# Ledger of designs, part 310: VH-VL binders against o60147

Target 1, 175 residues: o60147
Amino acid sequence: MLEKNKYLYIFRHIQTNQVLLSQGNVLKKTALFQLPYPLQKPVAPNGMRPAKLRKDHWVPLLKVEFPNESMFQSVFMQLLNYRKYRSVQPLTSDLLKLPIPVRRRKIMRQEVPNTIADLADILNKEKFPENSVRLQLSDKSDSEYADWPPSVQIDSEEIKLSRGFREKTTVDEAR
Below, E stands for the ipSAE of ESMFold2; O stands for the ipSAE of OpenDDE; V2 stands for 0.75 times the mean of E and O plus 0.25 times the DockQ between their complexes.

## First folded at step 15 (VH-VL)

Design kc24 (framework fv_dargistotug; at its last look DockQ between E and O 0.63; V2 from the best seeds 0.00; counts 0 for: pae E 2.8 > 2)
Fold by OpenDDE, look of step 16:
Structure kc24 (fold): chain C 175 residues (1-175), chain A 120 residues (1-120), chain B 106 residues (1-106)
Amino acid sequence: as target 1 above (175 residues)
Amino acid sequence: QVQLVQSGSELKKPGASVKVSCKASGYTFRAYYMNWVRQAPGQGLEWMGWINTYTGEPTYAQGFTGRFVFSLDTSVSTAYLQISSLKAEDTAVYYCARGTPYLSYGFDSWGQGTLVTVSS
Amino acid sequence: DIQLTQSPSFLSASVGDRVTITCRASQDISSYLAWYQQKPGKAPKLLIYDASTLESGVPSRFSGSGSGTEFTLTISSLQPEDFATYYCQQDYEYPTFGGGTKVEIK
């Protein structure tokens, strides 16, 4: 039960750098509700929630393997809370001086490093056993956005970048 | 423990309005979406929509727009379903259920249901 | 909306029987499927989520399998308390339920 679903996938939008958290290696359409700003039009570039999920627009950022599902769920919820907290914070004076499109782009660019930093912070606070959390990144350089606690083992192998990412499973191979 | 307690059965006439309450306890109310599910007598389950308990933003399923309104009172961890201009076909048991669109954990907690009977 | 088709709609079985219920999705929903049990006059109870994960407190005789478009709920040995209606539900998109499968006593 607790050991079955212990993976966190974080996806990045290829254009906007928006971030989605996923329990599975396939994004569900309702994952878009993680994005705070709904837009009726499917145009994502302005940091708004696309109307529809385009799987081919999302690539994996990182994969985290937790010791069990309970830990996964805890970290997942905390990540969402961190995101929500940031979304309600007042914009800095510097950002307010920028045109709205530029401002939105700048904010979206920060989503990836912020999410990584949040993850590290959460994991640091959780104080999981040493090397109990396995982190795999699409780009190893992204690990530099945070100081990782001893509980995190960074995988030397990078996630293969593919749009519409889905790990191959036995079931998939049978199709 | 997680509990969802709904208001009691309602008997209404056509054209009237009803407001069903769902009080949550045992968990962080704003951490989960509140779903509403309808079940007509002898029929299956039908998802009506959900409300984001954090933002208050409701989402309605097709067929449940207009006369159906989701609302919250976060101060008492309560979600509400209001149905206006009641019709006979609105006769059903209405459930609130905890869930989240971000994870695939299903609706892990349900209210006991509220029977709404619309009869002339 | 994603359509879920359950089969059979009705199933007669005896205590001790192996029971299998199928849920077919109109499109690929990965593993984003849940199973519920509902007894008359009661709210549905979550049995399985993410296609195959057993909800806490649910007997091990219940199991779920499948991915993509075809899913199954299996009761390895039907118990008296298992006579009920079962529903599949997807949450890949906005949630939808299957039509239900009523398991009755033979």
Scores: ipSAE 0.736, ipTM 0.892, lowest interface PAE 0.8, mean pLDDT 91
Fold by ESMFold2, look of step 16:
Structure kc24 (fold): chain C 175 residues (1-175), chain A 120 residues (1-120), chain B 106 residues (1-106)
Amino acid sequence: as target 1 above (175 residues)
Amino acid sequence: QVQLVQSGSELKKPGASVKVSCKASGYTFRAYYMNWVRQAPGQGLEWMGWINTYTGEPTYAQGFTGRFVFSLDTSVSTAYLQISSLKAEDTAVYYCARGTPYLSYGFDSWGQGTLVTVSS
Amino acid sequence: DIQLTQSPSFLSASVGDRVTITCRASQDISSYLAWYQQKPGKAPKLLIYDASTLESGVPSRFSGSGSGTEFTLTISSLQPEDFATYYCQQDYEYPTFGGGTKVEIK
C-alpha cells in the first residue's frame, strides 16, 4: 500500500554516537552493514563496525514521518548514499597520524550532526509540500545542526528514550 | 522496468570453472546489493550470499566459501558468480536477485536463472 | 543461522479452497519475512514482504500475517494459476529460505 514504510527511524549508539537508519522501529542485525569500513586496510575491517548488534546500546535519535512510501524511499536511499560517499573518502593525513582508538572516536563523533545535516539538505532539495514531513527528535536541540525547509514540521514532543520508538501496546490490549 | 538478464546455460566437466553474469538495468546498480541464490534440481532455494555493489565487498553464506567468488563490473552494471573446481553437486540453476539487508522489501527482482550442468 | 520451517511441505487442494501455509522461525525475526511463489522452470516471484505487505500486482486473495516466530500465507480462494511452490524467507539477518510448500490440484 502507499502508506507502508512511511517512517524513517534513526538510532544512535549510546557510547560512540554512530548512526543507523531503519525502516522499522526495531533494528535488524544486518543494519550494521550501514557502518563503513575505513578505506585504509591496516585498520581492521570492522574497526568502526561492532561485531554484533547489541540492541540495548542503540537508542532513538529521531523519527521522520513521510506522507507516502515513495518519499520515504527517496530520502532513505539518498541518506545512505551520503553516508557511502563519506565512507569512501581517503582518510586525511591528520587522522592517519592518530592512534586507532582516537581516530575512530574523532570520526564517529561527527555522525549525529552529519546525518542531521544530510537529512535537512536532502529535504531542502526535494521540494516536498509545506508541512508534509513530520520530524520528532529525542533531543530537540539537535535540530540546530541544520536549516529546515517549510516542508518539515518539527514535533513539539521529544521521543521518550525509556520506550524506544515503540508507542503501542499489543494488538489485543490496543483494542 | 527493472531487469536482471543472466548469461546462458553451461555444460561443464568436473574440475572446470564457470562464470555466470547478471546484467542489471532500469535502476541505480550501486544502490542495491546483488544476491546469488542456488536451486538444485527438485530442491528448494538456497541463499549463497550477496555482494555490496558500491564497495565490491562480498559476503558468503556458510558452505559457499572457497570455490564461489562474487565480483562486479560496475561500468556495465554487471555482477558475476564464478565457480571453480566444479563438482557434480554444483549442478543447479543459479539466480541473481536484487535486494538490500536494510530495506526489507524482499528480493523484488530476479534474473531468469542460469542452469549449470556438471557431468562427465 | 535462522531456520525457517514451513508446513505443510505438500498439499493438494481444489479451485476455490482456502489455503493456509505456515512458516516458523527459530528465533524472533520481528516482521522481517517475505513470501515467494515459484512455478516450474521460472524464477521466484515476490508476493509479500514485511510479513503482510502485498507486492504491487499481486492479487488481493493473497494475504500474509504474523510476527515474531509464527507467520502465515493465506490464499482465500485458490485459483488455477495459484498451483505452485511457495517459499518464506527471512531478512532479519543473513537471508534464509523455508523448505517450500508445494500446492497441487486435487
Scores: ipSAE 0.479, ipTM 0.800, lowest interface PAE 2.8, mean pLDDT 86
Fold by ESMFold2-Fast, scan of step 15:
Structure kc24 (fold): chain C 175 residues (1-175), chain A 120 residues (1-120), chain B 106 residues (1-106)
Amino acid sequence: as target 1 above (175 residues)
Amino acid sequence: QVQLVQSGSELKKPGASVKVSCKASGYTFRAYYMNWVRQAPGQGLEWMGWINTYTGEPTYAQGFTGRFVFSLDTSVSTAYLQISSLKAEDTAVYYCARGTPYLSYGFDSWGQGTLVTVSS
Amino acid sequence: DIQLTQSPSFLSASVGDRVTITCRASQDISSYLAWYQQKPGKAPKLLIYDASTLESGVPSRFSGSGSGTEFTLTISSLQPEDFATYYCQQDYEYPTFGGGTKVEIK
């Protein structure tokens, strides 16, 4: 086999509903640079952010299996670009009517449906082969935030991750 | 083809300033952070910091605050490293290298290096 | 800061030898480690990223392994062009480099 399967992991923050993309099941601390609303104030004057990533604050949202790394990288970078684009769009009139704290909470809560919709839009535009992309969700109802192309096969099983972001194995099932 | 081309070597006296350029081509400049890496004669690689090419925000590693300034000219896809009040200990090869905080893809493209020599 | 310790700092080897270089991280960095080759007077060249993924164009005699705090770079059969200094680098948080391992002819 020329290329091995590659996974995109997407995580959701339990308090803010902000989203992080990851190439692995373990979040790297620099993934926090994806966030438009930082979780804590900068400490160092040289621009360095606090080094603490709290794994208990992030839960899996979904994972996507791609047949090769080229497809993974393309989709990952496009998702980041969609997020940047969304972050600079003018606020809707409905949002402008809300008090600032309520407005920010509403914007953050939309990251999950927006990320899912963006993922589906990218996969629709990329025209990958039929059933070449496998999507697995923590809550299968989240698949309803978008219309999926023929390239996507949605797993009937929800993500079976134990605490600490690893997938359940046959050994875990036997216990 | 991704390329990073740096300005030529500099010979400076203590107290002078130097500005090193790193011109990028062959990719979307704003999609990657630009890293600066220093290597003193006979020594190892030392990460100095990076600049977010989309926002223009620099981050400096401990030891590279004050006299060191990262900047950009996005119209010509060029990153700059400025060192003020040069000291003999600043003598080193300075490299630019592209990277991303989002994926662990390493620094997959490097400038050829700029030798800065500080001597009286 | 995450500290990376490379061993050995110096290694003497012959063409055809199997060479192993170790990199130890001061904390768990999962797989977020890269390896570079640097020849005298040249910029570093990326060999391996994400601990074990070979960069395009790099010969298959180079391989990386490890996860957490212990990582290795292996050259299965050393070639004349492989005499160089090798560096590990983490990007789990702000990047840091190991001290380097100089591989020279015996």
Scores: ipSAE 0.614, ipTM 0.847, lowest interface PAE 2.1, mean pLDDT 87
ESMFold2 (binder alone), look of step 16: mean pLDDT 94; pTM 0.957

Design kc25 (framework fv_dargistotug)
Fold by ESMFold2-Fast, scan of step 15:
Structure kc25 (fold): chain C 175 residues (1-175), chain A 120 residues (1-120), chain B 106 residues (1-106)
Amino acid sequence: as target 1 above (175 residues)
Amino acid sequence: QVQLVQSGSELKKPGASVKVSCKASGYTFRSYGMNWVRQAPGQGLEWMGWINTYTGEPTYAQGFTGRFVFSLDTSVSTAYLQISSLKAEDTAVYYCARGTPYLSYGFDYWGQGTLVTVSS
Amino acid sequence: DIQLTQSPSFLSASVGDRVTITCRASQDISSYLAWYQQKPGKAPKLLIYDASTLESGVPSRFSGSGSGTEFTLTISSLQPEDFATYYCQQDYEYPTFGGGTKVEIK
């Protein structure tokens, strides 16, 4: 029996490096509400029209396996909270001196390092059991954006470049 | 400083092939998509498609499937447009332009253009 | 795919004039619209993206507005170097360009 809700899937936009978090191995339109800059303007006061999601533009950044759903939910919600509060914080003075388009692109590019650092910070604060959290990255060098606690085991196998995360089935494993 | 430099003009006969290059410098090549835009003499701009510089995957607009091929050489930060079985109607200036579609950011840097003339 | 209709296709203006160009989309494209300037024999130059965001280095006399299906490019006080052809472009779906608006000296 697979405990699908114990995996956190983190996606990166191929060219902006914007990051989306997912509880499943495929992105939903609602994930776009995580982005700090609105992609679509509200049409009516009663609701907000979501931005168009192009799944082919989002690739795996990393996958986190937790021992149980409670740990997964805690870390996932904390990451969403970090992302939300980063989006409303005042910009640093060095960013403010940049033209708006350059500043926007620089902030987007920093989402990968920031998300990895935030994940490590959360895991350091929670003090989970040794080797209880398994981390698999698409590019192992991205692990260098943070100092990891003893609770984290980094998988030696990198995720292949793919448009999504696919859990191996019995048929896939037989290959 | 971001720069896109394209190969020089080409004069070809119908049925020939042409390969236009677009060399990027001043930025991380894989971080931005590369678009191809055509402009026939005295006409407007026509988007042909783009290539994802990270994955190498091309996307072609309707009307540019089959004879048109987008490719990359990431080792030299260069994108290529190949047109096979050239027709007189392919006579146009071909531009490469930096941008990832579907993000509302537009195409912020353009090559100088390559004139391809197809005449019998 | 999405069609963009620009109005007018041609306009004559004098230095100092306020110039307005309209772009209409065949369906709602939110703010996924950019504006370009093209001078004869040269590549297009990005002026505005995300409907209303001025590209770095573009003079403040250029502004974009609109959302959904109707968009406007405004030049508040036309300068000699502004005589050019202007194009709108959407990337909500496969990118498409408007037919262009040629701004010529009166």
Scores: ipSAE 0.007, ipTM 0.499, lowest interface PAE 12.6, mean pLDDT 81

Design kc26 (framework fv_dargistotug; at its last look DockQ between E and O 0.04; V2 from the best seeds 0.00; counts 0 for: pae E 13.2 > 2, placed apart)
Fold by ESMFold2-Fast, scan of step 15:
Structure kc26 (fold): chain C 175 residues (1-175), chain A 120 residues (1-120), chain B 106 residues (1-106)
Amino acid sequence: as target 1 above (175 residues)
Amino acid sequence: QVQLVQSGSELKKPGASVKVSCKASGYTFRSYGMNWVRQAPGQGLEWMGWINTYTGEPRYAQGFTGRFVFSLDTSVSTAYLQISSLKAEDTAVYYCARGTPYLSYGFDSWGQGTLVTVSS
Amino acid sequence: DIQLTQSPSFLSASVGDRVTITCRASQDISSYLAWYQQKPGKAPKLLIYDASTLESGVPSRFSGSGSGTEFTLTISSLQPEDFATYYCQQDYEYPTFGGGTKVEIK
């Protein structure tokens, strides 16, 4: 039997530096519900429908391979929790001094270092086997945002930064 | 083994309230989201929304805001659906189902269903 | 919301038959489609996710195909336990289900 996909992809928005979490290298519209600052105004009467997804505006930041699907889902949910926690913290006085558009841009640009630090923190708390978690980065310097535990093996080959996405990826990742 | 066990059937009058429970076992409760799905008599499946079991944050589908509330008690690995001001059109089997809508693994485990009947 | 249309709504078949059920989405959902089986009085059971990935424990006679807006579920050789109602479900946006296809004995 084939195992369930056990990969975490993190995507970066090319202009705002906002991040999205995904189980595959093709984003779906539900991922937009992760954003604290929507990229465009929702037009739905109830305000629940996500903004339009522009797939060409998102590029892979990193890819993580977990030992199994259960560990992947645990880490994924914990990352959502960290993002929720950050979104409800009071703004600093320095940020409150900035005009709203400048303030939002500054907050959004911190999402990459924050998400990488959160990922490392979760992996340091979990006791995964040595070298059982494989991490690949589009830019290896991004690994410096955190201290990684012995469970993490950083792949020497970088993920090439792509301006486009393949249409279907799950069969390539599962096989 | 993964199991979701729901509370028993309910017979209610219009205007009453009902609270359905869904107790999870066999996995780490907070690692998987919980969905609610409704099926009216002789009809198809209708997704109502989900709750993030780690954060406690609920998200509702259109038509299920206001009278419907998702909640959790993580200490006993239980999710709840509360329906207020019951109407006859709320008569349905209500299912809980494991899954995180950001992920595409499908809903891989379901409760047995709770029949809620609303009649005068 | 994304609408899913299943065809046919009902079909009659015999044990050993090849059965094909179609699901059409109102917009491109890539491969973000699952298939479920529901027997009377029972909860749905996941058969296939991500359009073509068979869930663990599901017999190999079940297969899924398609992408974009057109999807099919195929049962290569119908067994007595396969008489049930089948639903497609997308999760490209908030989840929605198709209307269902009831597979009945001839």
Scores: ipSAE 0.602, ipTM 0.824, lowest interface PAE 1.9, mean pLDDT 86
Fold by OpenDDE, look of step 16:
Structure kc26 (fold): chain C 175 residues (1-175), chain A 120 residues (1-120), chain B 106 residues (1-106)
Amino acid sequence: as target 1 above (175 residues)
Amino acid sequence: QVQLVQSGSELKKPGASVKVSCKASGYTFRSYGMNWVRQAPGQGLEWMGWINTYTGEPRYAQGFTGRFVFSLDTSVSTAYLQISSLKAEDTAVYYCARGTPYLSYGFDSWGQGTLVTVSS
Amino acid sequence: DIQLTQSPSFLSASVGDRVTITCRASQDISSYLAWYQQKPGKAPKLLIYDASTLESGVPSRFSGSGSGTEFTLTISSLQPEDFATYYCQQDYEYPTFGGGTKVEIK
């Protein structure tokens, strides 16, 4: 029996640097609900949840292959938790001094490094087997945002960066 | 093995409240979202919403806001559906189903269902 | 909300028959579609997810195909235990189900 998909794609918004988690290489509309900000009409860059999913506004940040589906599920949920936790934290005095648009931009700019750091932290805690997790980054330098455990093997090849990204897979070819 | 065991059938009067439980076993409870699905007699399936079992955050489908409340007791790996101000139209079988809507694995495990009958 | 239209609503077939059920989405949902089987008085059972991936433990006579707006569930050779109601479900947005297709004995 074919194992369930165990790939995690992380996408970033090209303007706001907001981050979405995805099992597939095609974003679901439900992915937008991962964002901590309420759904409003204005399109992000205002630091809000976009009303519509514009696939062309999202590019892949990284791709992770997990040993199995259960581990993937666990890490996925933990990533959501980390994000939620940050969203409910009180803003620092420094941030509060900034105009709202500037503040939102600054917060959103941190989502990429924070998400990468979160992933590394989660994987460190999970103690997966050595080189059992494969990590591919769109920008290899992004790996520097975290110390990766031995379980993580960083791919030497970068994920192709394109808007509306859809990597061809064997599964896709079979469709 | 993965199991979802729901509480027994309920007979309620209009205006009353009911709380259905869904106890999970055989897997890490917080690793999978829990969904609630309603099926009126002789009708199709209707997704009511889901609760993030890790964060506790519920999300309700349109039409299931207000009187419907999802909750958790993670200490016993149990999800709850509470319906207040019951109406005759609420008569249905209610299922809990494992799955995270952000993912695309389907609902791979279901409770056996709980019949809630609302009758005067 | 995304609407899923199943066809036919009712299907009469015999054991051994090839059965095909169609599910049409009101918009492009990529491959984010699942199929369920439900027998009377029982909970639905997942058959296919991601349009074409067979759930573990499901007989190989079941298969799913399609993408975008058109999807099909196929039972290559109908077995006695396959008489049931089948539902498609999309999860591109928040989940919605098709109206169901009842497969009955001819």
Scores: ipSAE 0.854, ipTM 0.930, lowest interface PAE 0.5, mean pLDDT 92
Fold by ESMFold2, look of step 16:
Structure kc26 (fold): chain C 175 residues (1-175), chain A 120 residues (1-120), chain B 106 residues (1-106)
Amino acid sequence: as target 1 above (175 residues)
Amino acid sequence: QVQLVQSGSELKKPGASVKVSCKASGYTFRSYGMNWVRQAPGQGLEWMGWINTYTGEPRYAQGFTGRFVFSLDTSVSTAYLQISSLKAEDTAVYYCARGTPYLSYGFDSWGQGTLVTVSS
Amino acid sequence: DIQLTQSPSFLSASVGDRVTITCRASQDISSYLAWYQQKPGKAPKLLIYDASTLESGVPSRFSGSGSGTEFTLTISSLQPEDFATYYCQQDYEYPTFGGGTKVEIK
């Protein structure tokens, strides 16, 4: 009857600040499908999808530990829905006046604060027990993008890894 | 596969109105802006403005903020240009062109053009 | 209001020639430049966008380069179907077109 803890891993792109959500501590190639594309062209007006996943370009943003699978699935699916909703919103007139590189950069730079705010909004709506959800950030100041419910414990230790969410194995092939 | 089909040529008197249609097919209409471009006889291309096909919000270039009205019927994937109080200098070919300005992707699909002739 | 100045306004060339057309912007427009081809009685056709990206279905003899204020369209080996008027267009702000470059036979 007891369920084991489940983790949500969130990555950001080192150059664009785009965000990818993952069920595992290593990104899969299919994560790229979270990034928007236009129907007829491979480049999207409000963002871009790289042709391939460059794992060395994606770094930890945050990690969330849930007490069970059902809580994880509920939050994960809601986050994906929030991102899809944002991806189909029309651009504002002010945004449309900006040069394309500036516009893309401004839109993509909002992905980190938007994702953090969306996560907090979802967690505030869910009536989870106090301190039942553990949040660990790579930069603790990022927690300031949102107001967190009592259910969330923000870990005092930051994620220290520069790539992925785990240390590389000490034994590898060759040399 | 992407097509923009415009209404036929129009012959009008000064002071009349005209409404040019541009019917889109082969793509998701609300995902791309619709631009209007004018070309007077023997002249170059002149951007008149565009309409956001998702919200219906139009934007007009300088000089086109009065008598020119962009509109949509998204149920039939059609954009419209209405010109009121026609003047002789409105004689031109009017093109619709798919694209969202400021995105650096260009206007990748154009209608065949509609000649509007204003003569008395 | 950004002005685009094309050079030359007219150009005579033979089949097989390398042709270059220049577009100069009145201010820095980054890479926000497109090139179009227009034949008499026809709508413009997009050739190049984002200064150097070839539109799908456009022959590889066409290429674009430049950034900032100076841009070029190059046709590496002119073909009979390439005799047309070419326009540059910026969309750094409200779009504007260059005055055109007519490419003629001989």
Scores: ipSAE 0.006, ipTM 0.479, lowest interface PAE 13.2, mean pLDDT 82
ESMFold2 (binder alone), look of step 16: mean pLDDT 93; pTM 0.950

Design kc27 (framework fv_dargistotug)
Fold by ESMFold2-Fast, scan of step 15:
Structure kc27 (fold): chain C 175 residues (1-175), chain A 120 residues (1-120), chain B 106 residues (1-106)
Amino acid sequence: as target 1 above (175 residues)
Amino acid sequence: QVQLVQSGSELKKPGASVKVSCKASGYTFRSYGMNWVRQAPGQGLEWMGWINTYTGEPTYAQGFTGRFVFSLDTSVSTAYLQISSLKAEDTAVYYCARGTPYLSYGFDSWGQGTLVTVSS
Amino acid sequence: DIQLTQSPSFLSASVGDRVTITCRASQDISSYLAWYQQKPGKAPKLLIYDASTLESGVPSRFSGSGSGTEFTLTISSLQPEDFATYYCQQDYQYPTFGGGTKVEIK
């Protein structure tokens, strides 16, 4: 038996700002199913096209360390549910009046603030012990997208990726 | 390794329903979308839509709304296509194919196909 | 929906010939094009994805090129096992297939 995971890694696409969740420090092609698609049946496809997984195109956004695997699983599943909920919401009138390419770019750029806000909302609803959740951000200003509960300790240290992530491309994993 | 195994051929009368299964093995079922593609006798390939195996949400191409239903049973890694109120023009080989649209990765694994014949 | 037009619809060629098949999209699809091979009575097989990336296990005589609205599949030295129908397919929007090109060995 292997020890259960208690770490959540979130990656962002360097060009599109789309977000992928990972339960390890290696981003796998299996994470691609998380990318938003228009779940409503528009007359023409509306929404964002997922970015391809490329090592050079994905960078760490944040890392969360939970006190145990049970808390990790609960938060991870809730975060995925928040992403699903957002993907089925109708577009606002402000977005609908924009040209399609501009609209898609704007929607994709909101994934980072939306994901951070969703994470904070989940953590605020849970009653985790004070300073029990360690949050590391690649850009500390991203912490300002939300109000964090007393359970969260924001780490000022840089996020370290696994040796495997640095040495392999996501394309190699796809084959 | 990666395999998609579909249910056997069906002969149905107009107005009946059919349910085609596609059992996946050799990979994590929820990590890839599942597409349905049909091919009428002597004709080309026609994309019917896909189901997001992670969320369970189906997307249907124009022309496949109403009578066609995509569903999943994740406990047995199986996708289903149900066609109600069958018509003669539904006669085709129906394929399931692994792939998540909009990634330009193509559909890299296909079921063997299920022939559905609708005749009176 | 995005329409894909393949040409030619049919060709006969000899073993060793260079074969080129064209696929034209009704609008710009960037590189979101794949090529498939379908042999009689069989499911399609992915040959090329992202316009020019060769799928693992596919012989190097197959190559793809193009972007935007014009794409080509090339078989540099046709073999007997290449008798098949070839389809292009886009997934820039809702996926659509071209009409197919039947390649017969003379």
Scores: ipSAE 0.005, ipTM 0.506, lowest interface PAE 12.4, mean pLDDT 80

